# VHH binders against Cell division control protein 45 homolog: the designs that were tried, part 30

Target 1, 359 residues: Cell division control protein 45 homolog, of Saccharolobus solfataricus (q980j6)
Amino acid sequence: MVKRNSKEIVMEVFLGEPNNQEIREVVRNVYSKDNLCLSAYYSIEPILFSFIISKNTKNSFTLSFIPEECETQIRLDANGKWIIDNKKKYFLGQNSFCSYLPITAEDVLPIVSCIITSTILDRRSLSEWELETIREMEKFDMTIEKNLKIPAYKTLPAFLSLMFSLDPYIPGISGNRENAISLIREVNASEISKLEDLNESQLNTLLFRIISTIVKENPKFTRDDIITDRFFYLDYDILELAFSLIYSFDTIGSNEILQFVLSSSYAEALISRFRQTLSKGFSINSIENKQSYYIVETSNLTSPLLAQIILLQLQKIRRDKMIVIRDNDRLFTSRFFIPSVKKEGLIKIDDRVKNLIGI
Key: E = the ipSAE of ESMFold2; O = the ipSAE of OpenDDE; V2 = 0.75 times the mean of E and O plus 0.25 times the DockQ between their complexes.

## First folded at step 18 (VHH; framework vhh_gefurulimab)

Design y3 (from u3 with S53R; at its last look DockQ between E and O 0.92; V2 from the best seeds 0.88)
Fold by OpenDDE, look of step 18:
Structure y3 (fold): chain B 359 residues (1-359), chain A 119 residues (1-119)
Amino acid sequence: as target 1 above (359 residues)
Amino acid sequence: EVQLVESGGGLVKPGGSLRLSCAASGFTFSSYAAYWFRQAPGKEREFVSAIFRGGSTYYADSVKGRFTISRDNAKNSLYLQMNSLRAEDTAVYYCVTYTREGDRITIYWGQGTLVTVSS
């Protein structure tokens, strides 16, 4: 009878289900401040959350990556996500910070993108609370449909959609133009066809092949992982946009996020940049396991965070280790993995960085 | 301390034109993106236009073709040329910018200038 330590029980009770209504009120109160200072950890979700809040401040908003500098804080620990306001702590569990924001027509795009980026990075499904929040966006002409978790299946040729698929990553197809085209031909579809234009027979065959391929690497993969709720707003595929945001955040930095949040039209530029990169094809060629990090050799994928997302799906790495990318003779990582570095975006692994990461 | 002061607002008839100005102190527009926002009575604050460091410009769909954002580095000023004004353009217009100091990003809002489009 393993005496479950009373402390664990108290912690479990204390870490109970988030009080979602209370948290919403807290967030609303934060909006009412003329001047706001918010401390956050360095990740795309908290940054999106923070900048969305900044739109409602009257005078000034400060985002600080210095822990505890501000009275208002958003934190991540082993137990989950927290909001701290005026020394009071609120537990969010795994829910996105953005799921507690007031929904306005102007903020629909950044809020839903924030929630989806969180699910991608956390490798989790939407919570009931998050889904409910997104459903509220339907009143603002958000479209929700169950369909393929393949990006831009309504707008791009099918082979490009497949080629651009990062979640799920399809071994041999993602990043490979020739194989993607071949797959579309195998299902007797035209190269110019969109995935949404496939008939039932073609779609079933395609799904079978995709699932069969993925299952070889991830035996837990099921049809439910590829047929999911898809979200569209202002003709944007939110899944595609989310990955575009992650890519730009990882390779450039928080300024890209700020531009997007303050100007939603910047989403087009983000997606365009991302498509241009992926259109060249990409691959993960090798992985070297070090004590505290991985060295990943990639072709045309210069995003440590995207590499991590792919490799986690392939069950090839652990989440708690830094990703270093080897591109030709260059080694680099991103600030996401080294938050103590002041430089954002891609970080070249020089002697200073080596010392910092213990290489 | 960064200060933003908007000017140029006023009463104008439909179809008329106005030019808004934003003068910045303690900040250099050439180093960062700058934005115009507006808030109509009883409505939420909304994006109007942006100019990025590289000179790229963005506009809300409602103002595309009518409004033009620009900056003068020598004067450290931001401008919004508004043509073909409509009643729905009536709002307080805000100049917005940001600064980065190490691990701190601060976003600044001006006090705003009122634009009224009415016959």
Scores: ipSAE 0.899, ipTM 0.954, lowest interface PAE 0.3, mean pLDDT 93
Fold by ESMFold2, look of step 18:
Structure y3 (fold): chain B 359 residues (1-359), chain A 119 residues (1-119)
Amino acid sequence: as target 1 above (359 residues)
Amino acid sequence: EVQLVESGGGLVKPGGSLRLSCAASGFTFSSYAAYWFRQAPGKEREFVSAIFRGGSTYYADSVKGRFTISRDNAKNSLYLQMNSLRAEDTAVYYCVTYTREGDRITIYWGQGTLVTVSS
C-alpha cells in the first residue's frame, strides 16, 4: 500500500500517468535493434529486461552498469522508472520495464518473473497495466488465480510451504521445520497434506493462526497480505521463482540472471538450490541498528536483499540504510547495497570496503 | 574480435541425424557457458541447449533425449548432436555465448547454420 501526502500528489500530477502506448512502442524499437548497448542500474528488474531484449538482437548486445555509457538507458529516481533512448525520456511510474516487452512463447517465463520480482522489491501491488500484460500470457497457458501467498502451496507438503515462506515471514514458523509441522498438526492435517488440499475449516484456522502471529509484529498485516494474485506457468510457481531469482542475484550476481533468461530449464536449478538452502532451516537471530547500516544475524539465509524484504514486511527496519549480514564474526553485504563497489555477490566488510563506504 | 562460426547444417530426412559445430575465437571460450538457439521461419529465437563451464547441460523439453550438447575447450568448439530429427526441428541454429569485462556483459550470436528436415 502506498501512502501519499500533498507533495507526493503534486509530484505525480506534474509527471502524470505513464503513456503506456508510447512506452511500448519505444521498447519495441529498442527490442528490434541489430546492435544494442544498454546502461542500467544494478538491480534484478533492469537486468532481466536487458537480457530478454538480448535474445532478439541480431549481432551483439551489451549490458553496462556504467552510468550513461550507452545511449539507451534504464534509470530509477525518486519519481519512478525511466527509459532514455535517443536523448528522450519516457516515464514508467512504478510499472515494471518488462511489462512493455513484446510477449512471445519463449519469453513468457522471464517476463512474468521480472514483473513479479519488481513488485516484491518495490513492495507494491501490480498496476492495472502490469496485470493486463500478464493476462495476455493466458494464451500461452499462464494460469492466474487469487490464492495463498505461500510458496509452492500446490506441490509441497504444507509444512515445507510454510517453512519456506519469506513474505509473509511467519515468526516461529518460517525456517523452522518442527514448528511448521506442529502448526499443520494443530490444524488437523497430515504432515504430507498440501496447503491446496485443506478444507475450508482447516484453511480458515490456519490463516487465523498465521495472521494472529504476524499481527504481533506488524499490526497492519491483513488477509490481503496472505491472499493475493498467484501466477503459474509450466508448473512454476512464479512467486517462488521470483524469490529464488532474488536470492541467486543477491548472493551470486547478474550471471545467474543471464543463465535463467538464456536457458529456459535453468529455472528448475534456481528453485531447487533455493529450496535446499531453506530446507536446512534458517533464522533471523538479531538486528542491530547502526548509524550507517543494519547488522542482521542470520542462519542459513545470507542474502542482505532478502533480509531487507523480510524485515520491511515485519516493520523492523526502514529502507534508509544498507543491510550487513553477520556470520559468526564475519560481516558482509552485497553489491545491491553498495553498487559503487563493482564486485558482484557477497562482499566481505574488510578494511578496504570500510574505507570505501566510510565506516 | 569475438567470432562464432557455425557449421554442419544441411538437408536431412526425418529420423536422421546431424552434428553441428561452432568454432569460437577472440576470447577465452572455456571461461563462459555456451548455448544453442534456433529460429524457424517467421518464429522467434528459441532456446535449444546450454552447457555451463562445469559441464552441466540443459535442454529445451522439445529436444531432450534427442539432442546432446558438448564442448571441446582445447579446440574452442561447441557441438550439438541432433538425433531423431523431425520436421519441426527445421530452423537456423545459432551458437551463443557471452563475455564479461568489468561492468560490461556482452552477448554474441553466430551467423547461424540452416538445418532442414524434409522428405
Scores: ipSAE 0.849, ipTM 0.934, lowest interface PAE 0.4, mean pLDDT 89
ESMFold2 (binder alone), look of step 18: mean pLDDT 85; pTM 0.852

Design y4 (from u3 with Y108V; at its last look DockQ between E and O 0.94; V2 from the best seeds 0.88)
Fold by ESMFold2, look of step 18:
Structure y4 (fold): chain B 359 residues (1-359), chain A 119 residues (1-119)
Amino acid sequence: as target 1 above (359 residues)
Amino acid sequence: EVQLVESGGGLVKPGGSLRLSCAASGFTFSSYAAYWFRQAPGKEREFVSAIFSGGSTYYADSVKGRFTISRDNAKNSLYLQMNSLRAEDTAVYYCVTYTREGDRITIVWGQGTLVTVSS
């Protein structure tokens, strides 16, 4: 075959394993623009990706949730994640957009947080590419260790880490202060004991209790689901920070993500708000399976997205319908589930919203 | 048109002080957070300080206790009081804000003002 000129050549996009070096290069080109307009879908990962890039633009940066408004686009479809730039399409598979960003000391925290939130939302493990990307951050004092997948175990009493655990969700323990304390006492530790204070016998008993409890609701749950790589940077537990970001994004909106990316010390405020919310306790009381949505009755769990994360683990729902929270007499969802509604944060389900989304 | 204009940079000796100003126009300044960033030669831009619309302030660890951010919403102005200056504070300082209009979030940078800390 004879190619006429370079502008008539179309780069073929093949589904399969991502071409990571090609994607890294296109991201570097986007990252280096003086003025940038990005069109993205309404989710925490593309928003984090976009705002991290904005810190390198010299003049102005616009993030638009209006589809195809910008020449640079970040998209998700049934096949996976895509970057589109100047009509060229680049397939990322399931890899986080943020795993292709240049790694700088300034951006370690938002990048690793983005990658970890991506795995939580997608309910998947880190890819080899993503793990290699995080390991490059070890030169900036990122710490990686294998340990229990419970939040903030280095800084909180173990009962709080258990009470605050949303992934894995531990039936009867997560959101339940009294039962979390009781479990710690069952392993012969005190209320103020940290995970590191437990000896091997106490840890083995704790691990057995957690696994045996979860497996009753999810028989596929294994040791690999609760003994995982754990990531720490500047004494932040990235798992806890990721959930703090998800919570504030879902209940308040994209502005919380912007504040975190532009003011990395805002992480303390995100974590504090999340801990204060979780310390009140929470529960999931019932699920109604409706034709186009699930109604999830909760106490003190206001994030529909966090409720989805819990219920998917427990095999109680599928990722096929939006989550509507009933908390006392309130019915609401969030923009994550109805992105066509332009309001961010929690969205009351009333007649106007029902008409807009065809409930 | 959203505009940010920094001023107040200059040459100062170590241990000295400077006060940077940023004049904002073309938007409702009081509704948005505002930020100072800086860029030293050969380095990436780095966060210095933020002040949110509600008045909460945030600082990079490297400047805590030495720098103070403030705003005057009546004058549409942002300030950075820099005390106990060090050679490593030498950088171009940028005023940054954002605006929101429906589904568009726009982040705007000023042109910068040079601060040189040298004997």
Scores: ipSAE 0.848, ipTM 0.931, lowest interface PAE 0.4, mean pLDDT 90
Fold by OpenDDE, look of step 18:
Structure y4 (fold): chain B 359 residues (1-359), chain A 119 residues (1-119)
Amino acid sequence: as target 1 above (359 residues)
Amino acid sequence: EVQLVESGGGLVKPGGSLRLSCAASGFTFSSYAAYWFRQAPGKEREFVSAIFSGGSTYYADSVKGRFTISRDNAKNSLYLQMNSLRAEDTAVYYCVTYTREGDRITIVWGQGTLVTVSS
């Protein structure tokens, strides 16, 4: 249903359920353009979406972080996500932009990664539309299975999978090698065992312990939050890949995303870098609540977005406040939290930034 | 304005070799990643190879061991050495790069050069 604004030439879609088919058509039409300029807000999902589109542009594609610079726009407001094209507004709700992209064999990996990164950052489950979209990827050899929401449980030793778990974050276990190993021993499993190798009894015991631990910090946490649909493509764990993308986006910038989208094999480098970082262990040590931001002291966790994800799970912070990380004597944040700063990746808190954030 | 011009395409027998070139104007390859893509008749555009600013190279599995991507900073050119060519390598090959200007990222495609592998 199209709501006509009597004052504006822009046609708006009624704020209700997204017209998914219409939106798909709009996105498809964007693919047909020889030249495309797209304005987007600075976040990993819209950037992934934009670069995927760029692969299909014939001549030139421009992504702009300047609002309203381009005729085609993707926006986020209090109501949800929007696509604006040719002065028409399309409401997406909470659905990922990427869930409306044409699915090709080459784009399966970046599209599913985009959708999953959206769910992670938004702290939401997959919508029915998103899940349906992902299921369409099965024809391209995407594998879907119901299993633990623990990263790389098919490839890594169980203790590493647990140690690397950020969603859910497991207090005392995530980022702690010794405790993770201890937990595996407690369930009478070998240290070299993978999570997928555990028998039913061991798995049940492990689940009980994990859930019990998490519930202490987040009483709303349930078994359904840890047993979920898992997605695998080309031997990539999409959950792990999504976090690796978030990490690289946050710490380095959009260039990492572009490299990944244009060359899927770059996923290996992203995951390797991420594993290398997490393998050293990590922790959140303290949090200081300021008026408009948090100061978070971390050990070996230099991603403000990852810190935010963890702290939101722990119900320790609000989403609308900036995360500043204190690492030794350094204070820094990321472009994600200060979109007005043109520099990408980690941003040192200097006098200019202090003025911006009210320090 | 960034412009990319591909050359070196042509007809070649199976098992033969070709070297593609991409000349860039208004841009320096050394600062950013550059890519080769290809599109076969009736098929989707697909990734072939990439070279990053640090010099790391990536290849599609279908061309790994046969193709080599390289760049010449002095000539501001990108190359694709293609050896042991197969019929399935027949496609239009595109050079791709990007530029960054403040809050704008522009991805630019060349016009493409046709490679035909046929007996």
Scores: ipSAE 0.865, ipTM 0.936, lowest interface PAE 0.3, mean pLDDT 92
ESMFold2 (binder alone), look of step 18: mean pLDDT 83; pTM 0.835

Design y5 (from u3 with F27R; at its last look DockQ between E and O 0.90; V2 from the best seeds 0.88)
Fold by OpenDDE, look of step 18:
Structure y5 (fold): chain B 359 residues (1-359), chain A 119 residues (1-119)
Amino acid sequence: as target 1 above (359 residues)
Amino acid sequence: EVQLVESGGGLVKPGGSLRLSCAASGRTFSSYAAYWFRQAPGKEREFVSAIFSGGSTYYADSVKGRFTISRDNAKNSLYLQMNSLRAEDTAVYYCVTYTREGDRITIYWGQGTLVTVSS
């Protein structure tokens, strides 16, 4: 009779399920302040959340990555996500912070992007609460459809969509132009065809091949993992935009996020940059397992977070270890993995950083 | 601390032009992006235009081709040239910028200047 430690039971009871309505009210109150200081951990979701809030402050908004500097705090611990306001703690579970924001026409794009980036990085599905929140955006002309979890399947040639697919990562196809084209030919489709243009037979064949390929690396992968709710707003594929945001956040920093949140039109630049990078092809060549980090050799993949996302899907790494990228003779990681470093974006592995990571 | 002071607002007829100015104290616009926002009566605050540190400019679709954002680093000022004004452009216009100090990012809003487009 393994005495489930009474402390764990008490913690579970104490944490309970998120009070979503209460949290919404708290967020609304925070949203209405003339001046606001918000402390957050260094990640894309809390940063998106914070900057969205900043749009509604009247005078000044301060985002601080210094813990407990501000009265209002958003935190992540082993149990989940928290909002702290005026010494009161609110448990969010795994729900995105952004799912509690007021929905406006102007903020639809950054809010939905925030929620989706959270699901990608957390490797989780949308919660019922998050999905409900997103569905409220339909009144602002966001479209929801059940379809392939392949990016930009409405706008790009099918082979490019496949090549650009990171979630799911398709072994041998993602990052490989030639193989992607070959796959499209195998299903008797034109190279210029979009995925949305495929007939039922072609689509079924394609799905079978994709799933069969992925299952070899991840036996838990199912059809439900590739056929999902897809979100579109204006001319943006939210999945693609989310990855573009992650890429820019990881490689450049929070300034990219700020620009996006304050100017939604900047999304085009983010996506363009991301497409340009992926269009060159990319690969993961080797993984070296160290005590507290991985060294990953990549070709034309300069984002440690993207590498992590891919490798987690491949069941090749643990989530709790830092990713270091080896590109030729260069070793680097990102601020995401070393929050104590003041520099944002890619961090060169110098002697100082080596000491920090135990090399 | 950064202070932003908008000016140049006023009453103008449809089809007219105005030039808004924003003077910043405590920092320069050259290192970071600057923005114009506007808020019409009874409506939400909305993005109008942005100029990034590299000089790239962005515009809301509603003002594209009519408005031009610019900056003068020597004067530490941000401008919005508004041409072909419409009734729908009536709003309080706000200048926005931000500063970065280590692990702190602070976004600053001006007090706004009122633009009224009416016949």
Scores: ipSAE 0.902, ipTM 0.955, lowest interface PAE 0.3, mean pLDDT 93
Fold by ESMFold2, look of step 18:
Structure y5 (fold): chain B 359 residues (1-359), chain A 119 residues (1-119)
Amino acid sequence: as target 1 above (359 residues)
Amino acid sequence: EVQLVESGGGLVKPGGSLRLSCAASGRTFSSYAAYWFRQAPGKEREFVSAIFSGGSTYYADSVKGRFTISRDNAKNSLYLQMNSLRAEDTAVYYCVTYTREGDRITIYWGQGTLVTVSS
């Protein structure tokens, strides 16, 4: 007979550090099964984890979004991430499920993309375990450097890199071609200059302007938030690829993640689609705080999940309610926010959906 | 469940050609993307080519320009035309597809067909 008091309840909420050795062993065992059924929650990280494992199955692999349907389960609760296998539970803390996968040349890209995606959605830094995992990939020519947290800063004209920046979101510049070009001209750089090619004076002026703009919305923002570890593989900027994955996952669905994991060259299509979308410009115009949801008025920003990522860093919302996008006469969300609906991609908010989710 | 049967493997000299085929028991290839993977001795499985349900094709850089994926929806068959073969193309080649039933996504692998490129 065991009795728990308030002290034990606090201890259960505080589960301590993950046992990385045990978790790695469990993942190795799951990875090696001939037939595998995985139950996972509807989010990009567990889906990436599952499809990477599927490439090693001998006979058949099933990913199920039906809770507890499979003996192997990938779960998230208030305390963090869990793997359940044959009724045994293993706590990962906040570490990405993908940081425990065996690293092979074929899987470097999907594994590192999964880890970076996890940090974006969780709004957190890499753990030391995760960083050590990524460092192992340097033997496969993964490049790691401390530099600008601005997408494609080595390859795109600087104004496009700024226009495409969603984390950090730069008010007035992100999604705004004209203002992004104007800023590059203000620092005495040509319209076709790359951010990597700016001299120290130009770069410092640019950073001052960006930080000055962001701190008006988020006073906690510092230089350390825009100079971070950057990861490159096969000329892909992993930050840009991670956002491309989030966009396609949220607006289209889990099949896009499957195509990325199984088809190594599909990354080009994901990035191209995302760049095409962003190049048309976008804006976040207003936020209404309703009892059970936020209504976010946008122009050309169709992903509720990306809208959440932007608004959380600007401290305009909390992670307590679903995001509903209003774009002119359209009112919609995505399956990420209402996983019980079973339809993937964008979901129109009509009377049936309102009744189902209680709004 | 879906059954995948590959055929057309064999021994070929460098510079030669082979055509691989994969037959499925259902109408899987008309509804879902299909893939060729390969596994060289002592190596992991690696992506070779994909054809999506809409007809778009994708290739690994190592085979681009030499290999062509195609399918025949009426015969529910997937093909890989391999030209200008090299020693490094030696591997077991696998046909891969998936199906979706509600909230279940199932991935199927064939048993593979061996391609040996040697003099």
Scores: ipSAE 0.840, ipTM 0.926, lowest interface PAE 0.4, mean pLDDT 89
ESMFold2 (binder alone), look of step 18: mean pLDDT 84; pTM 0.847

## First folded at step 19 (VHH; framework vhh_gefurulimab)

Design j1 (from u3 with Y58W; at its last look DockQ between E and O 0.89; V2 from the best seeds 0.87)
Fold by ESMFold2, look of step 19:
Structure j1 (fold): chain B 359 residues (1-359), chain A 119 residues (1-119)
Amino acid sequence: as target 1 above (359 residues)
Amino acid sequence: EVQLVESGGGLVKPGGSLRLSCAASGFTFSSYAAYWFRQAPGKEREFVSAIFSGGSTWYADSVKGRFTISRDNAKNSLYLQMNSLRAEDTAVYYCVTYTREGDRITIYWGQGTLVTVSS
């Protein structure tokens, strides 16, 4: 048999299973170009991927949101993710583009943040390839553990960690200071206790109440959805950082992603802004299902993308229409949902914008 | 055409000071953040400092309190004041910026200037 012999086998990759070594090789080739133009779709993952690559180009690097403008292209279709280079297509399946980047000490934080952001937006678990890629970062002091999928569970008072949880979104608790405090008291913990310090009885009671609340909206939610692989680097909780990135990307734009990738300490500003925003509390009050969009009435939840992430978990919407936030008489969305509009950040929906996007 | 030209590198003893400059041309410098990166022999490029268009500044932990980034938008220039220099600061220092034209974001690197910190 060929397997028992030293003969090399050249195999074609089927659409449903990526050829990870081939993709790693093409990414390394792209990574080494002196001048590079990348065409990418407007989403945080391809933008992170592009800016990480830009740190290695010798002369100039261009990221273009104009489709097909560059010979090197980052695409997404119904089957998954693609890299196109010199007219050849390489299928990544659902794997993050960033899981194929060379791993250096300088890039650990943006690469792992990119991979985790990808899982949040795609509403999926890490693939085996992605997890093994992150494990290579342990030599740079990345910490990997299976633990609570709740932000900052090692560092914040437990009620804040619960209040800040957006995935999972915990009905009645997420965004609600009073109810988060009440829940911590119900499990006989101090309001200033950290979630990681709870004993087994307290933790089991807490998890039961959280799961019981969530399953009313999503009957398939289980303990495996709230105890997952967790990643820490340089005191950053990567889950919290990923949501901080999503928030700033959606509400401000791609320059926030550039600053994060180029300025390694900017992560602190992203997290601080996000915590400050969430500490005010937030709620999703109602949903109107219109012909071509959802109108979501919120209090203090400004990001249409974060609203989508929450509402998909609650099974209140499908990923078939754009999200429009209503705040009093204001209607707005973000460029993520209308990428053909050149303005980044929050986009007020007035008559001019409606005409430009055909709604 | 966008150009970034670094200067001010040289040989300096530990504990000494050095001031790097970057002359920018071919774009509206004041509209964009600017960065210093460095690359020690045999190592990857690493972030040193940034100054945003609004004036806020950021530093790598290894240089905080010793290095100061600044800019003079009237002169299209970026600066890095380096004090209390250490052997570990030996590297080629690069000026970095970006421009935006519509849906195109372009990142530029200068040629670099060598800083050697040696007894």
Scores: ipSAE 0.848, ipTM 0.934, lowest interface PAE 0.4, mean pLDDT 89
Fold by OpenDDE, look of step 19:
Structure j1 (fold): chain B 359 residues (1-359), chain A 119 residues (1-119)
Amino acid sequence: as target 1 above (359 residues)
Amino acid sequence: EVQLVESGGGLVKPGGSLRLSCAASGFTFSSYAAYWFRQAPGKEREFVSAIFSGGSTWYADSVKGRFTISRDNAKNSLYLQMNSLRAEDTAVYYCVTYTREGDRITIYWGQGTLVTVSS
């Protein structure tokens, strides 16, 4: 009976549940530094987290995508998320890095967006810790309501909201203007009606139709997946904003995130651009399964991450494989999938890139 | 090394005007966005204005219509014209910019310049 060394047991227990209070303290200490260098993996959440911290630095802040370049590091491995500071490692589990940041009125928008973006990309629900953190934001006029997980249902016509719905992706409706309008008509609502304007009967019918449609592709989909806590701040739908961030991150890069974090009003530009793109409609036309990646043919959907989000819901792909978008004769992917490439945004897959990524 | 030096702060009466300047060394503003932030006593830093590489400008709601951000590439300087100043505009104002070197993004803060609006 090999006495498992007490140290291993402690490590196993340590890996079980994050010490949230300790982590908060660590993050607070990092947050208070005059000069900070932070190494992070290339993803939207770490970048948001980092830039939020940068707002509190007195002199300079450096975000590095070079592993271990900085003493302070945020990492992701098979077990979950980690913060490393002064050679000490702190396990966060699946919790968003941003959920440990001090909450201020100015940072509510980027913090909540960070958390929600994390849940979307990680394909997970909010943890209890994250939810508690978000609830604290109510003190800063964050509004939380249980409602449909349809973007911008307070501001856009219902058919546009449906058309813009990426999570949940509604087969035949998402990205399809005509079908979205048709669906609204089916529930006897005006084409210009907002989802919030629909009566109970109409909403129930709509929900039924949506769920019925989704379940055909995802049998595990339930009402609870579409009726969820919705978060609003400064008239922003955080869900919509999160997708806008993902889109901009994917297609342009970290600069867009930086602009958003430093100037919250830039959210308007992000959302506007995203809406403009989605208003043209979009579709997933074909998927080709390669050994180490997927080739996806899309119409008017140039974001590999958004494509991934959709295709995962359709159970058409594995999460661990790179998404390549086919645009005519060109193939391109996101820096997200090829972090070794020093370019951000959409990256054309040329011979050089092929060699770099081993395809 | 990137250095940001703010100037132009001072005492002004309500309704008055000031023009802040930020001189950058070791950096060219034309390639990146630049920002003005401010920090009032006992309060957190807040966004005031931004100018992006394309020339577009953004303003906090509290200063919209009163403040104007501009850039002079020849002088490698950032400016904030502040009109119709109010007591609540009293703060240390900071110039902020960033640089990108490969996979490194560095954000720089100036030392700040104090603006006091008082009767």
Scores: ipSAE 0.887, ipTM 0.946, lowest interface PAE 0.3, mean pLDDT 92
ESMFold2 (binder alone), look of step 19: mean pLDDT 88; pTM 0.878

